# VH-VL binders against q0atu2: the designs that were tried, part 193

Target 1, 119 residues: q0atu2
Amino acid sequence: MLDKKARIRTSREYRNVFEKGKRLSGRFLIIYYVENALDNNRFGFITNKKIGMAVIRNRIKRQLRAIVREYQGQVKNKHDIVLVARAGIGKSSFEGMEKDYIAIMKKAGLFARNANKID
Key: E = the ipSAE of ESMFold2; O = the ipSAE of OpenDDE; V2 = 0.75 times the mean of E and O plus 0.25 times the DockQ between their complexes.

## First folded at step 8 (VH-VL)

Design vb2 (framework fv_recibokibart; at its last look DockQ between E and O 0.86; V2 from the best seeds 0.81)
Fold by ESMFold2, look of step 8:
Order: structure tokens, then C-alpha cells, then sequence
Structure vb2 (fold): chain C 119 residues (1-119), chain A 121 residues (1-121), chain B 108 residues (1-108)
């Protein structure tokens, strides 16, 4: 589970990422990301009801948290990153979401070269 | 169409707690942060805090930190604000208001009708 | 935190007159994050002007907002009786998202 310091918590912080940030799309995810003025990263999620019923939505939330937590030590610091679940994510496997996340984070240049599991 | 309906007036004694509800209808609850504001009789508006309706993350005005808890129940599109250790100067009308946090402007475009909380011995 | 100071506290004018309401911020606020609300006695606030100068849905064009940085203004070009109310500015630039103390517009 991501701790409170690694979460985007406020509406203004979300707005800043959408206003100032860059956007990249994958198969199941879209990311928006922008540099922040902190010494750490913060992650936000948009997983609204468009992705499915409550059981499916809760599964996707749990899986996205797990993926982000697994790789967060490999992300270059000082970024606010919002993950937007695409409508088809409910049919993806955990491995499919993970692969998609890795691909778009690499394309964004957000993985540090010194981090584990980059390749 | 789009509305926020708050729970009714409350009378409480000092030291008690109050929990105000705010039920949303006519829009997608998950798309809007819920905010809460206080207005003491004859006074202006004071922001209390906000909650992400989908993930539950909160952010409170430091003046209320430690006494306020914001929660929500996504299944019934309802937000809650609980204020503990009530004092006489907590007597006020409490409002909920929504703000979009992506794709649109983020002003408080819809407000609840307000809930009067009276703290008296 | 950003303090918003509104002036005057009370403004007494007659129908047909121009009203000018001031909102000054203790530090810079992007115009995209400065909003105005109208509140009548016994009612909830209503969004009036957003992003400093954009009128909310249904707001007459006699209302205009302007300003940037630390100085913002709400102007009513020709005051109507229904414009009697208290007006609040609000900043969304940084948490805590503060309101001004209000300007009560009284129709003489």
C-alpha cells in the first residue's frame, strides 16, 4: 500500500498535473505527469465507475496499487503522476496491466537507470 | 437535476461530536472532490477540507486538523463530515460543495443547502 | 496560507449605479484559481464568476470579473434590485482554499 506522502491527495494537485503535465497513452492506462517541488514522487489514480461494477473496480484498484508500489523505488524522484484507467482495463490481466505500466513509464523516461527491474 | 442534499439541523452539547451527511444526485459522484465549509452566524465562509470520493484521500484545513474526519460511501453517493470535541464557536451552518478535479473548471459550482449545527449547554 | 481581503466591507448603492468590489490576495493567485460567489440571506452560496473573469451559467453580462496577481475586481455595470447580496472571492491556488471575508452589497 502506498503511504500518504506518495499519494496525490488534493484536488488542486490533480488539477496541476492535468494543466501542466505531459500525457502518454498505453493499452490499458493513460499517465499524466509533471515535475513537483518535493523530494519524492506522488501517485494519483482515476478509476471511476466507467471501468466496471464494484467488484471489478475494487480488483483493478488493488492491482494498480500493487503495481505502482512494486516499481515506485525505480521511478525518478520529484514527479506527480496520475494513472487513468481506460475503459477496457477491466478485461486486462494483472500481467497485462503491469507490462503496460512498465512500457509507458519507460517511454515517459520516468524510470531511473540505476533502478532495479528497468530492463 | 444535479444536487447536494445535506442532513438536517443538529443541536449538540459541548464536547460531543456531530456527523453531517451530503448526498449527491444527478452526476457521477467519483468525478468531483467534495469540500466542506463553515459559516458562523453573521460571518463569512471558512474552508474545512476536502475528500476524494473514489479513493478517500483527505486534506484538511490545519485549523480543524485533529477534530475533523471526512469520509464517504461511494455506493450511496454520500459524503460525511464529522467534527468532534464541539465548542460553542462551532455553532455554524456547514456546507458541502463539489469541485471537478479533471477536464473542467474547478470552482464550487454546486453547494448543499447547509446544515445548522448548534452547540449549547 | 493565502489571505484574501475584500473591500469595502459594506457597499450601499442605488439601482442603476455601477458597483466595484475588490479582492486582494496576500500572494499571487493565478486567475484560473480565483472565483466569486454570491450569497443571499438564508441561502447557500452560488458560483458567480470563475477563473477570475468567466461568468457562471445564467449570470447576466452586467457582471464582469477582472484582475490578476494579487488584485481582482468584480464589477456590476448597472445594479438591479436582485443584485443585493454578499459577494465572496475564493482562491483555489493552494490549500487551504481560502475565502475573502465578503462584501455586503446593499441597495439603497
Amino acid sequence: as target 1 above (119 residues)
Amino acid sequence: QVQLVQSGAEVKKPGASVKVSCKASGYTFDDYYMHWAKQAPGQGLEWIGEINPDWGDTNYNQKFQGRVTMTRDTSISTAYMELSRLRSDDTAVYYCARAKYYWSFDAFDIWGQGTLVTVSS
Amino acid sequence: QIVLTQSPGTLSLSPGERATLSCRASQSVSSKYLHWYQQKPGQAPRLWIYDASSRATGIPDRFSGSGSGTDFTLTISRLEPEDFATYYCQQYESSPYTFGQGTKLEIK
Scores: ipSAE 0.690, ipTM 0.887, lowest interface PAE 1.6, mean pLDDT 91
Fold by OpenDDE, look of step 8:
Structure vb2 (fold): chain C 119 residues (1-119), chain A 121 residues (1-121), chain B 108 residues (1-108)
Amino acid sequence: as target 1 above (119 residues)
Amino acid sequence: QVQLVQSGAEVKKPGASVKVSCKASGYTFDDYYMHWAKQAPGQGLEWIGEINPDWGDTNYNQKFQGRVTMTRDTSISTAYMELSRLRSDDTAVYYCARAKYYWSFDAFDIWGQGTLVTVSS
Amino acid sequence: QIVLTQSPGTLSLSPGERATLSCRASQSVSSKYLHWYQQKPGQAPRLWIYDASSRATGIPDRFSGSGSGTDFTLTISRLEPEDFATYYCQQYESSPYTFGQGTKLEIK
C-alpha cells in the first residue's frame, strides 16, 4: 500500500483538508485537496457505511489504494488529498472507479504536465 | 445508545505490558478517530495518542513513543492500547474517547468509563 | 507543543455565585479547536463546551464559553450544587492535543 509518508494519518490533518481544501465531485468519488508545506503528497480516504457492508468497503479500500498508488508519481507535489467514496461506488467496476479518479484529478489540475498514464 | 466500554482494571509488575480494550457501540466505528488519555491519581488529563479505525494509522504523543501501540479490530468495533515496559508512574486511569474527523466538530464527545492500571512491585 | 494554563487552580465559591475560569494558551488557538470538559470524582470527563463557545448537548445555559487567540474563558453565571467539579480546557489545534491542568471548582 501507500508509504507511511504518503498518507494522511492524524485527525487534525484530515480536518485541515476538509476546512481549507477545495472540493470536487465525481461519479464515484469526491476529492478534497489543499496545498501542504511538504515535499510530498499525502492521501487520505473516507469509506463510511454508506458505501456498503464491510466486505464491500474493504474491497473499495483496496481498489482506491491501488489506483492512488498507480498514479502517485504523476500527481503534482505538495498536496494533501482526501478521497471520499460516494454511495454507489460499491456497484462500480475497478475500471469505472479508475476512470472517475482520473477525470476528477484532471479537473482539479492535480496531474503533472508530463503525466502519460492518464490518457 | 452511543457508548465506549473499556476492559477491567489491571495490576502489573514493572517491566510488564498491559493492553486495554475499548469497545464501541451505537455508532459507526470507522467514522471517528479513537483517542486515549492518561490520568494519574489526583492529576489532570494527558493525551496519549489517536488511531484511525478505518485504516489503522496512528499518531502518538512523543512522551509515549516507543512504548505505546494502538490497534483496532473493526469486526468487533474495538480499539486497543498497549503500553509496554511499565513503570510505577504509569499507574493511572486510562480513557478512550472518540472524536469526529470529518463533517463534524472534533471534540472528545464520548468517553469510556476508564481503566485503572496499577504498576507495583 | 501548545501548553494550556488554567487559572485559578482551585476556585472556592458558594451556590448562586458567578464563576470565571481562565484558560491561556502558549500560542494562538483557533476557537473551533478549543474545548472544555467537566469531570467529577470517580467519573470520566464529559464534553461541556466545544468550539470555545458552543454548549454540548444537555448543558445548561448558565454555562458560557468565550475567548480567542490565547485567552479563553468558561463562565458559570449562577452556580448550582451540581456544577462543582473539575474543568479542563483542551486544544485540538495541533498534535499533541494537550489539556490544561484543570480548575477545581469546590464549594466554599
Scores: ipSAE 0.897, ipTM 0.950, lowest interface PAE 0.5, mean pLDDT 94
ESMFold2 (binder alone), look of step 8: mean pLDDT 92; pTM 0.948

Design vb3 (framework fv_recibokibart; at its last look DockQ between E and O 0.90; V2 from the best seeds 0.80)
Fold by ESMFold2, look of step 8:
Structure vb3 (fold): chain C 119 residues (1-119), chain A 121 residues (1-121), chain B 108 residues (1-108)
Amino acid sequence: as target 1 above (119 residues)
Amino acid sequence: QVQLVQSGAEVKKPGASVKVSCKASGYTFTDYWMHWAKQAPGQGLEWIGEINPDWGDTNYNQKFQGRVTMTRDTSISTAYMELSRLRSDDTAVYYCARAKYYWSFDAFDIWGQGTLVTVSS
Amino acid sequence: QIVLTQSPGTLSLSPGERATLSCRASQSVSSKYLHWYQQKPGQAPRLWIYDASSRATGIPDRFSGSGSGTDFTLTISRLEPEDFATYYCQQYESSPYTFGQGTKLEIK
């Protein structure tokens, strides 16, 4: 799904986002985000076992990766972003997750000005 | 109760590969990064790399890049480290160790018992 | 990468003495990412001090850690027979997460 360079790949980098980042909650997702020193964005993910059994959790993982990939070109560069799935996400539709993601990313100011595709 | 149990000792010839397993119990496997370290006989510790057991992301010490592969199977709470193209200086004890990556300290608080890998002609 | 240099390589002392083990980093390490481990022959390492100065669970209060930036120390105020082992410092500031080469604390 996401390129190696677009992933948060180290434990220390995850910790940095939680230590220094801002937090915003949506209905199904929480994001933590912080400016990085790169020319690109990096994404990390945390899925809680309380979401549901393996089939449900695997569906959520697939859908989150797809949503992030779909909109990554609209995200302002130079950010490390960790998406945390909330317990209730297992009952969400794909469209509900997508809408939630768009809303919290807009509220965070993370979508680029003059992006080709927003909403 | 909390423990990491590694697979048994291995004897390999140069050029072969070895895959060491590390089974976690007593805690939520996906909440902790798994790390691997090497200790050659009579020598110090050398960090090899880490894996995020939830999502599978890996980060390797450059020294081992290209020869090491870390994987996991979350259904049996087990991490794996495979080292290929073995050389005699790969003879060592290999350890797995866990570290929390959010709201806790990052130190390696639980270690496996170690797996001796011997590479001999 | 960050190189950790421990001094001395071997420290020979008697029970009851005070031990001071040094760890110097090639670049600054935040105290919360500097850790110490104890290892005895034939055993896995054990977390001893984390975040430069915090003792792991069950570690006696004769052990103390201190330091910041590039200079860190592990001090044992009064050596007991069970304290003779090899001690490693480790940094978690940046990948690769390196260890020092170790200080062997041995009975004189």
Scores: ipSAE 0.634, ipTM 0.875, lowest interface PAE 1.7, mean pLDDT 90
Fold by OpenDDE, look of step 8:
Structure vb3 (fold): chain C 119 residues (1-119), chain A 121 residues (1-121), chain B 108 residues (1-108)
Amino acid sequence: as target 1 above (119 residues)
Amino acid sequence: QVQLVQSGAEVKKPGASVKVSCKASGYTFTDYWMHWAKQAPGQGLEWIGEINPDWGDTNYNQKFQGRVTMTRDTSISTAYMELSRLRSDDTAVYYCARAKYYWSFDAFDIWGQGTLVTVSS
Amino acid sequence: QIVLTQSPGTLSLSPGERATLSCRASQSVSSKYLHWYQQKPGQAPRLWIYDASSRATGIPDRFSGSGSGTDFTLTISRLEPEDFATYYCQQYESSPYTFGQGTKLEIK
């Protein structure tokens, strides 16, 4: 799991991202992102009941954490980023989800210039 | 019907711990943050903390930091607040209340009925 | 933390009169994060006004909320017997999400 410092941990922080942030939609994920006043990134996650039953949601949660953790060091700092799982994500493969994450993050311009794991 | 149902009244000795439950029904438990508030007899409301029922992340009022623990069981749509090292001034009615963190307003629109916790020697 | 100070502490009025309740914040609060609750003895609080000026579901139009910045007001144009209760303002601007100390509206 992500370090506490790397997580959005308050409802107000989530609200801020939704209110002030930019929105980009991928195939399986929607991201909301906004600059923060910190030296680190914070990630939040929304997994609605629409994505499936508890077993599916738990799997998706685990996979989302893994993806975010994998690419964490390649993301530009000073951002609060919320990942919203779309309804179809429950039927996606991990690779498909990862590809979608990379694509949407690239589109958002959130990867560092020297990032090399996103090709 | 949307409602929050809390556990019954508790009587505890100083130094003990109490765990209050709040069962949600009529809505998707994980779509709303769960908050807890304290109201001492004849006094106003005091915010204790909040928990993200989907991910378990918590944020506590610093006044209760180190003594309060909020948890949840999503399988039964139930939130818990545990307060340890109880003292007499912890005697109060404790409320759970939901607040959505998506596109809705950030207000406590549904409250539990309250749980009286009495701390007495 | 943001401190909310309500005034007066107690307001004694008669049915039919106008009531004005004040909530002052120690720092600026966005209107979207200022809420009011009503509480009667032996009952849980109930959301009354949200976003400073929006009435919750089922709240009569004799209730109105206004204000911005640090000064907010709850107004009851014409008091009904059921309106006598304690009213709390609350801010969701920043953690901790503090409440005012309340204004008790009692019958004269």
Scores: ipSAE 0.899, ipTM 0.951, lowest interface PAE 0.5, mean pLDDT 94
ESMFold2 (binder alone), look of step 8: mean pLDDT 92; pTM 0.946

Design vb4 (framework fv_recibokibart; at its last look DockQ between E and O 0.89; V2 from the best seeds 0.81)
Fold by ESMFold2, look of step 8:
Structure vb4 (fold): chain C 119 residues (1-119), chain A 121 residues (1-121), chain B 108 residues (1-108)
Amino acid sequence: as target 1 above (119 residues)
Amino acid sequence: QVQLVQSGAEVKKPGASVKVSCKASGYTFTDYYMHWAKQAPGQGLEWIGEINPDWGDTNYNQKFQGRVTMTRDTSISTAYMELSRLRSDDTAVYYCARAKYYWSFDAFDIWGQGTLVTVSS
Amino acid sequence: QIVLTQSPGTLSLSPGERATLSCRASQSVSSRYLHWYQQKPGQAPRLWIYDASSRATGIPDRFSGSGSGTDFTLTISRLEPEDFATYYCQQYESSPYTFGQGTKLEIK
C-alpha cells in the first residue's frame, strides 16, 4: 500500500498536476504528470463513476493501488503523477491494466533506464 | 438542488469529542474535495482541513493536527469531522464546503448550513 | 502559511455609494487561487468572486474583482441594501487555505 508521503493528498496538488502537467493516454488509463520539488514521487487517482457499480469500482481501485505499489520503485523520482481511469477499465483484466500502466509509464519516460525487467 | 446538509447543534463538556456530519446531494460526491471551516462567535473563518471523498486522503491545518479526524461514507455521500479533547475555545459554528479538484474552478462554491458546537462546563 | 489582511475592518457607507474592499497577501497568490465570499449574519458564506475577478453564478455586475500578486480588490460600483454584509477573501495557493479576517460593510 502506498504510504501517505507517496500520495497526492491535497486538492491544490491535484489541480497543479492538471494545470502544469503533461498528459498521456493508454487503453484504460490516462496519466497526468509533472516534476515536483520533493525528493520522492506522489501518486493520485481518479476513478470515473461510469466504470460501473460499487463492487466493480472498488475492485478497480484495489487493482490500481496494487499496480502502482508494485512498480513504484522503478519510477524516476521527483514526479507527481495522477492516474485517471477511463470508462472502459471496468471490463479489463488485472493483467490488461498492468500492461497498459507499464506502457504509458515507459512512453512518458518515467521508468529509470536501468530498471529491472517488469513482468 | 445541489446542497450540503449538516447535523444539528451539539452541546459538549470540556474533554469530550464531537462528530459533525455533512450529507451531499444533487452532485457527484467524489468529484469534489470536502473542506471544513470553523467560525467562533463574532469572528472570521478558519480552515480546518480537507478530505478526498473517494480515496479518503486528508490534509489538516497544523493548528488542528492531532485533534481532528475527517472521514466519509461514499455509500451515503456523507463526510464527517470529529474534533476531540474539546475546550471552551472550540465553541463555534462548523461548516462543510466543497471544492472541485480537477477541471473547473476550485473555490468553495457550496457550503453546508453550519453546525453550532457549544463547549461548556 | 499565507496571511491575508483585509482593509478596512469595517466600512460604513450609504446605498448608492461605491465600496472598495482590500485584501493584501503576505506572499504572492496567483489570481486563479484568490476568492471572495459574502456572509450575512446567521447564514453560511456564499462564493461571490472566484479567480480574483470572475463573478459566481447570479452575482450582479456591480461587483467586480481585480488585483494580482499580493494586492486584491473587491469593488461594488453602486451599493444596494442587500450588499451590506461581511466579505472575506481566501487564498487557495497553498495549504493551509487561509481567509482574511473580513471587512464588514455596514449601512451608515
Scores: ipSAE 0.673, ipTM 0.884, lowest interface PAE 1.7, mean pLDDT 91
Fold by OpenDDE, look of step 8:
Structure vb4 (fold): chain C 119 residues (1-119), chain A 121 residues (1-121), chain B 108 residues (1-108)
Amino acid sequence: as target 1 above (119 residues)
Amino acid sequence: QVQLVQSGAEVKKPGASVKVSCKASGYTFTDYYMHWAKQAPGQGLEWIGEINPDWGDTNYNQKFQGRVTMTRDTSISTAYMELSRLRSDDTAVYYCARAKYYWSFDAFDIWGQGTLVTVSS
Amino acid sequence: QIVLTQSPGTLSLSPGERATLSCRASQSVSSRYLHWYQQKPGQAPRLWIYDASSRATGIPDRFSGSGSGTDFTLTISRLEPEDFATYYCQQYESSPYTFGQGTKLEIK
């Protein structure tokens, strides 16, 4: 699990990201991202009913946390990032989801220049 | 019909704990933050805290920090607020209320009916 | 925290009159995060105005909200008997999401 400090926790924080952030869409994920005034990144997740039943959503949540945690150290600091799971994500493989995450984060320019796990 | 139904009235002794429940129906439980508010007799509203039902993340009013714990059970679309180390000034009606946190306005558009908690020796 | 001060504390008027309720914030609040609620005795609060000037579903057009920055107003153009209640403003600008102390609108 992500550290408490690395999570978007309040509804207002989520609102800020959606209102002021940039939006990029991948195959399975949509990301909203905005700079923050902190020394760390914070991640939020939206896994709504569109992606499937509770069992599917729980699986997706677990997988998204794992992906974000894996690449956390390679993401540029001072960003609030919300991952929105798209409807088709429930039928995706973990590898497909990971690939989509990497692709969309690269497109957003959110990976550090010295990142080496994204190749 | 969208509604929030809270547990019944509680009578507690000072120093005890109380746990109030709020069951949601008619909407997707995890799509809204659940908030809690306190209203002492004849007084105004006071915000206690909020919880993300999908992930369990909480944010509390500093005034209640250390005494309040908010939890949820997504399997039954129910949110809980536990207040510990009760004292007489905790006597109040406690409300749960939902607020959308994405792609909608973020006001408290649905409220529970309230739960009276009486703290007396 | 942002403190919301409502005035007057009590407003005594008769049906048919105009009511003006004020809500002042200790610091600037975006109109998107200023809301009003109505509460009657023995009942839960009900969302009345959101985003400073938008009426909630089912709210009559005699109700209007306005304001920006630190000063917000709820106006009832022509009071009906069912309008007599306590009205609270609330800010969602920053945590904690505070309420005003309320204005009790009572029948004269």
Scores: ipSAE 0.903, ipTM 0.953, lowest interface PAE 0.5, mean pLDDT 95
ESMFold2 (binder alone), look of step 8: mean pLDDT 93; pTM 0.948

Design vb5 (framework fv_recibokibart; at its last look DockQ between E and O 0.89; V2 from the best seeds 0.83)
Fold by OpenDDE, look of step 8:
Structure vb5 (fold): chain C 119 residues (1-119), chain A 121 residues (1-121), chain B 108 residues (1-108)
Amino acid sequence: as target 1 above (119 residues)
Amino acid sequence: QVQLVQSGAEVKKPGASVKVSCKASGYEFTDYYMHWAKQAPGQGLEWIGEINPDWGDTNYNQKFQGRVTMTRDTSISTAYMELSRLRSDDTAVYYCARAKYYWSFDAFDIWGQGTLVTVSS
Amino acid sequence: QIVLTQSPGTLSLSPGERATLSCRASQSVSSKYLHWYQQKPGQAPRLWIYDASSRATGIPDRFSGSGSGTDFTLTISRLEPEDFATYYCQQYESSPYTFGQGTKLEIK
């Protein structure tokens, strides 16, 4: 699991990201991202019923955490980023989800210049 | 019908703990933050804290920090608020209330019926 | 924290009269994050006005909300008997999400 400091925790923090942030859509994920005034990144996750039943949502949550954790050190700092799972994500493979994450984060320009795990 | 149903009234001794439950129905439990508020007899409303029912992340009013613990059981769409080291001024009606945290406005649009907690020696 | 001060503490009026309730914030609050609730004795609060000026579902049009910055107002154009209650303003601008101390609207 992500460190407490690396998570969006309050409803107001989520609201801020949705209100002020930029939106980019991938195949399986939508990201909302905005700069914060901190020295670290914070991640939030939206996994609503559209993606499937509880078992599916739990799996997706676990996989999203794993993906975000894997690439956490390669993301530019000072960002609040919310990942919204799209309806089709329940039928995706982990690799497909990871690929989508990488693609959308690249498009957003959120990876550091020296990032080497995203090729 | 969308509703929040809270557990019944509690009578506790000073120093004890109380755990109030709030069961949600008629909507997706994880789509709304669950908030808790305190209302002492004849007094106004005081915000205690909030919990993300999907991930379990909490945010507490510093006034209650160290004494309040908010949890949830998603399998039964139930949120819990536990208050420890109770004292007489904890006597109050406690409310749960939901608030949307994405796609819509963030106001407490649905409230539980309240739970009276009485702390007395 | 943001402190919300409501005035007056108690407002005594008769049915048919106009009521004006004030909510002042210690610092600026976006209209999107200022809400009003109605509460009657023995009942839970009920959302009344959200986003400073939007009526919640089922709220009569005799109720209106206005304001910006640090000054917000709830107005009842013509009081009905069922309108006598306590009204709370609340801010969602920043944590903790504080309430005003309330204005009790009572029948004269």
Scores: ipSAE 0.908, ipTM 0.955, lowest interface PAE 0.5, mean pLDDT 95
Fold by ESMFold2, look of step 8:
Structure vb5 (fold): chain C 119 residues (1-119), chain A 121 residues (1-121), chain B 108 residues (1-108)
Amino acid sequence: as target 1 above (119 residues)
Amino acid sequence: QVQLVQSGAEVKKPGASVKVSCKASGYEFTDYYMHWAKQAPGQGLEWIGEINPDWGDTNYNQKFQGRVTMTRDTSISTAYMELSRLRSDDTAVYYCARAKYYWSFDAFDIWGQGTLVTVSS
Amino acid sequence: QIVLTQSPGTLSLSPGERATLSCRASQSVSSKYLHWYQQKPGQAPRLWIYDASSRATGIPDRFSGSGSGTDFTLTISRLEPEDFATYYCQQYESSPYTFGQGTKLEIK
């Protein structure tokens, strides 16, 4: 995911997800997602400036990348997915963000199999 | 109030590199992709590439692949474009321009004043 | 890549006349991704019309844009002296985001 192939890299690709995609909100995250014409998924991220100063935003960015990378193998292919950090995410724990991500991805029907924290 | 201010004119020899800066003010720097375009003397506009200023992702016109590098420093709201292995036909005015990429989608609504790069022996 | 061809290359008219500038794309462009810019010598381009038909902030209503698919136009209903400039269309449908070669609107 954190490689070039798994990233939404162009402004036009972001615009497509917001124009044509579906939206689901969780406690800390909002996802926008749409089918793509590729054989893989692409992930984009928007880190709202209202979540805090640069140190906090950089921590959130690192943690979001780690969560997405951890569950990447469980996500149904052929989707462009943009994660939008909500303002309150700066006060969340890593585990809280992770649980929120799992819940909204399941509700969206984007997991092809159980997340690795489910046993 | 909303403004893009570019670095000053440069004169370079063939084979050198140039790095042009574009400082944003009056808006949230990370809400807009930064784009770069070339305009050779007496000619039209050519798109070079774009950078996501929040995450650093780039996308380049294939004509410039391998010679262009776009970066940014969010702490000073500044984007950079570096062009290497300069040739005489790289002589041009180089512009930065912003475009919103989420929520309210705009075209290139604000442009920098341009930076003349002259490549001469 | 999508090639944009503007016609005419130069349009010579007098103030008070109507101008029609054409932009043709080599493949379909959604209206949301077709934009027009004005440029005067020694100046940066300015966004003029976006989404094929929407005027940018402060642009007079004598300017109108229209078209869809592969054929787009910019119309100036009654030319003013300040309207004489070069106009570029641009597509944002797919990367690389190309410009037309420009139409120079000059005073006769």
Scores: ipSAE 0.747, ipTM 0.896, lowest interface PAE 1.3, mean pLDDT 91
ESMFold2 (binder alone), look of step 8: mean pLDDT 92; pTM 0.943
ESMFold2, look of step 9: ipSAE 0.731; ipTM 0.889
ESMFold2 (binder alone), look of step 9: mean pLDDT 92; pTM 0.943
OpenDDE, look of step 9: ipSAE 0.892; ipTM 0.950

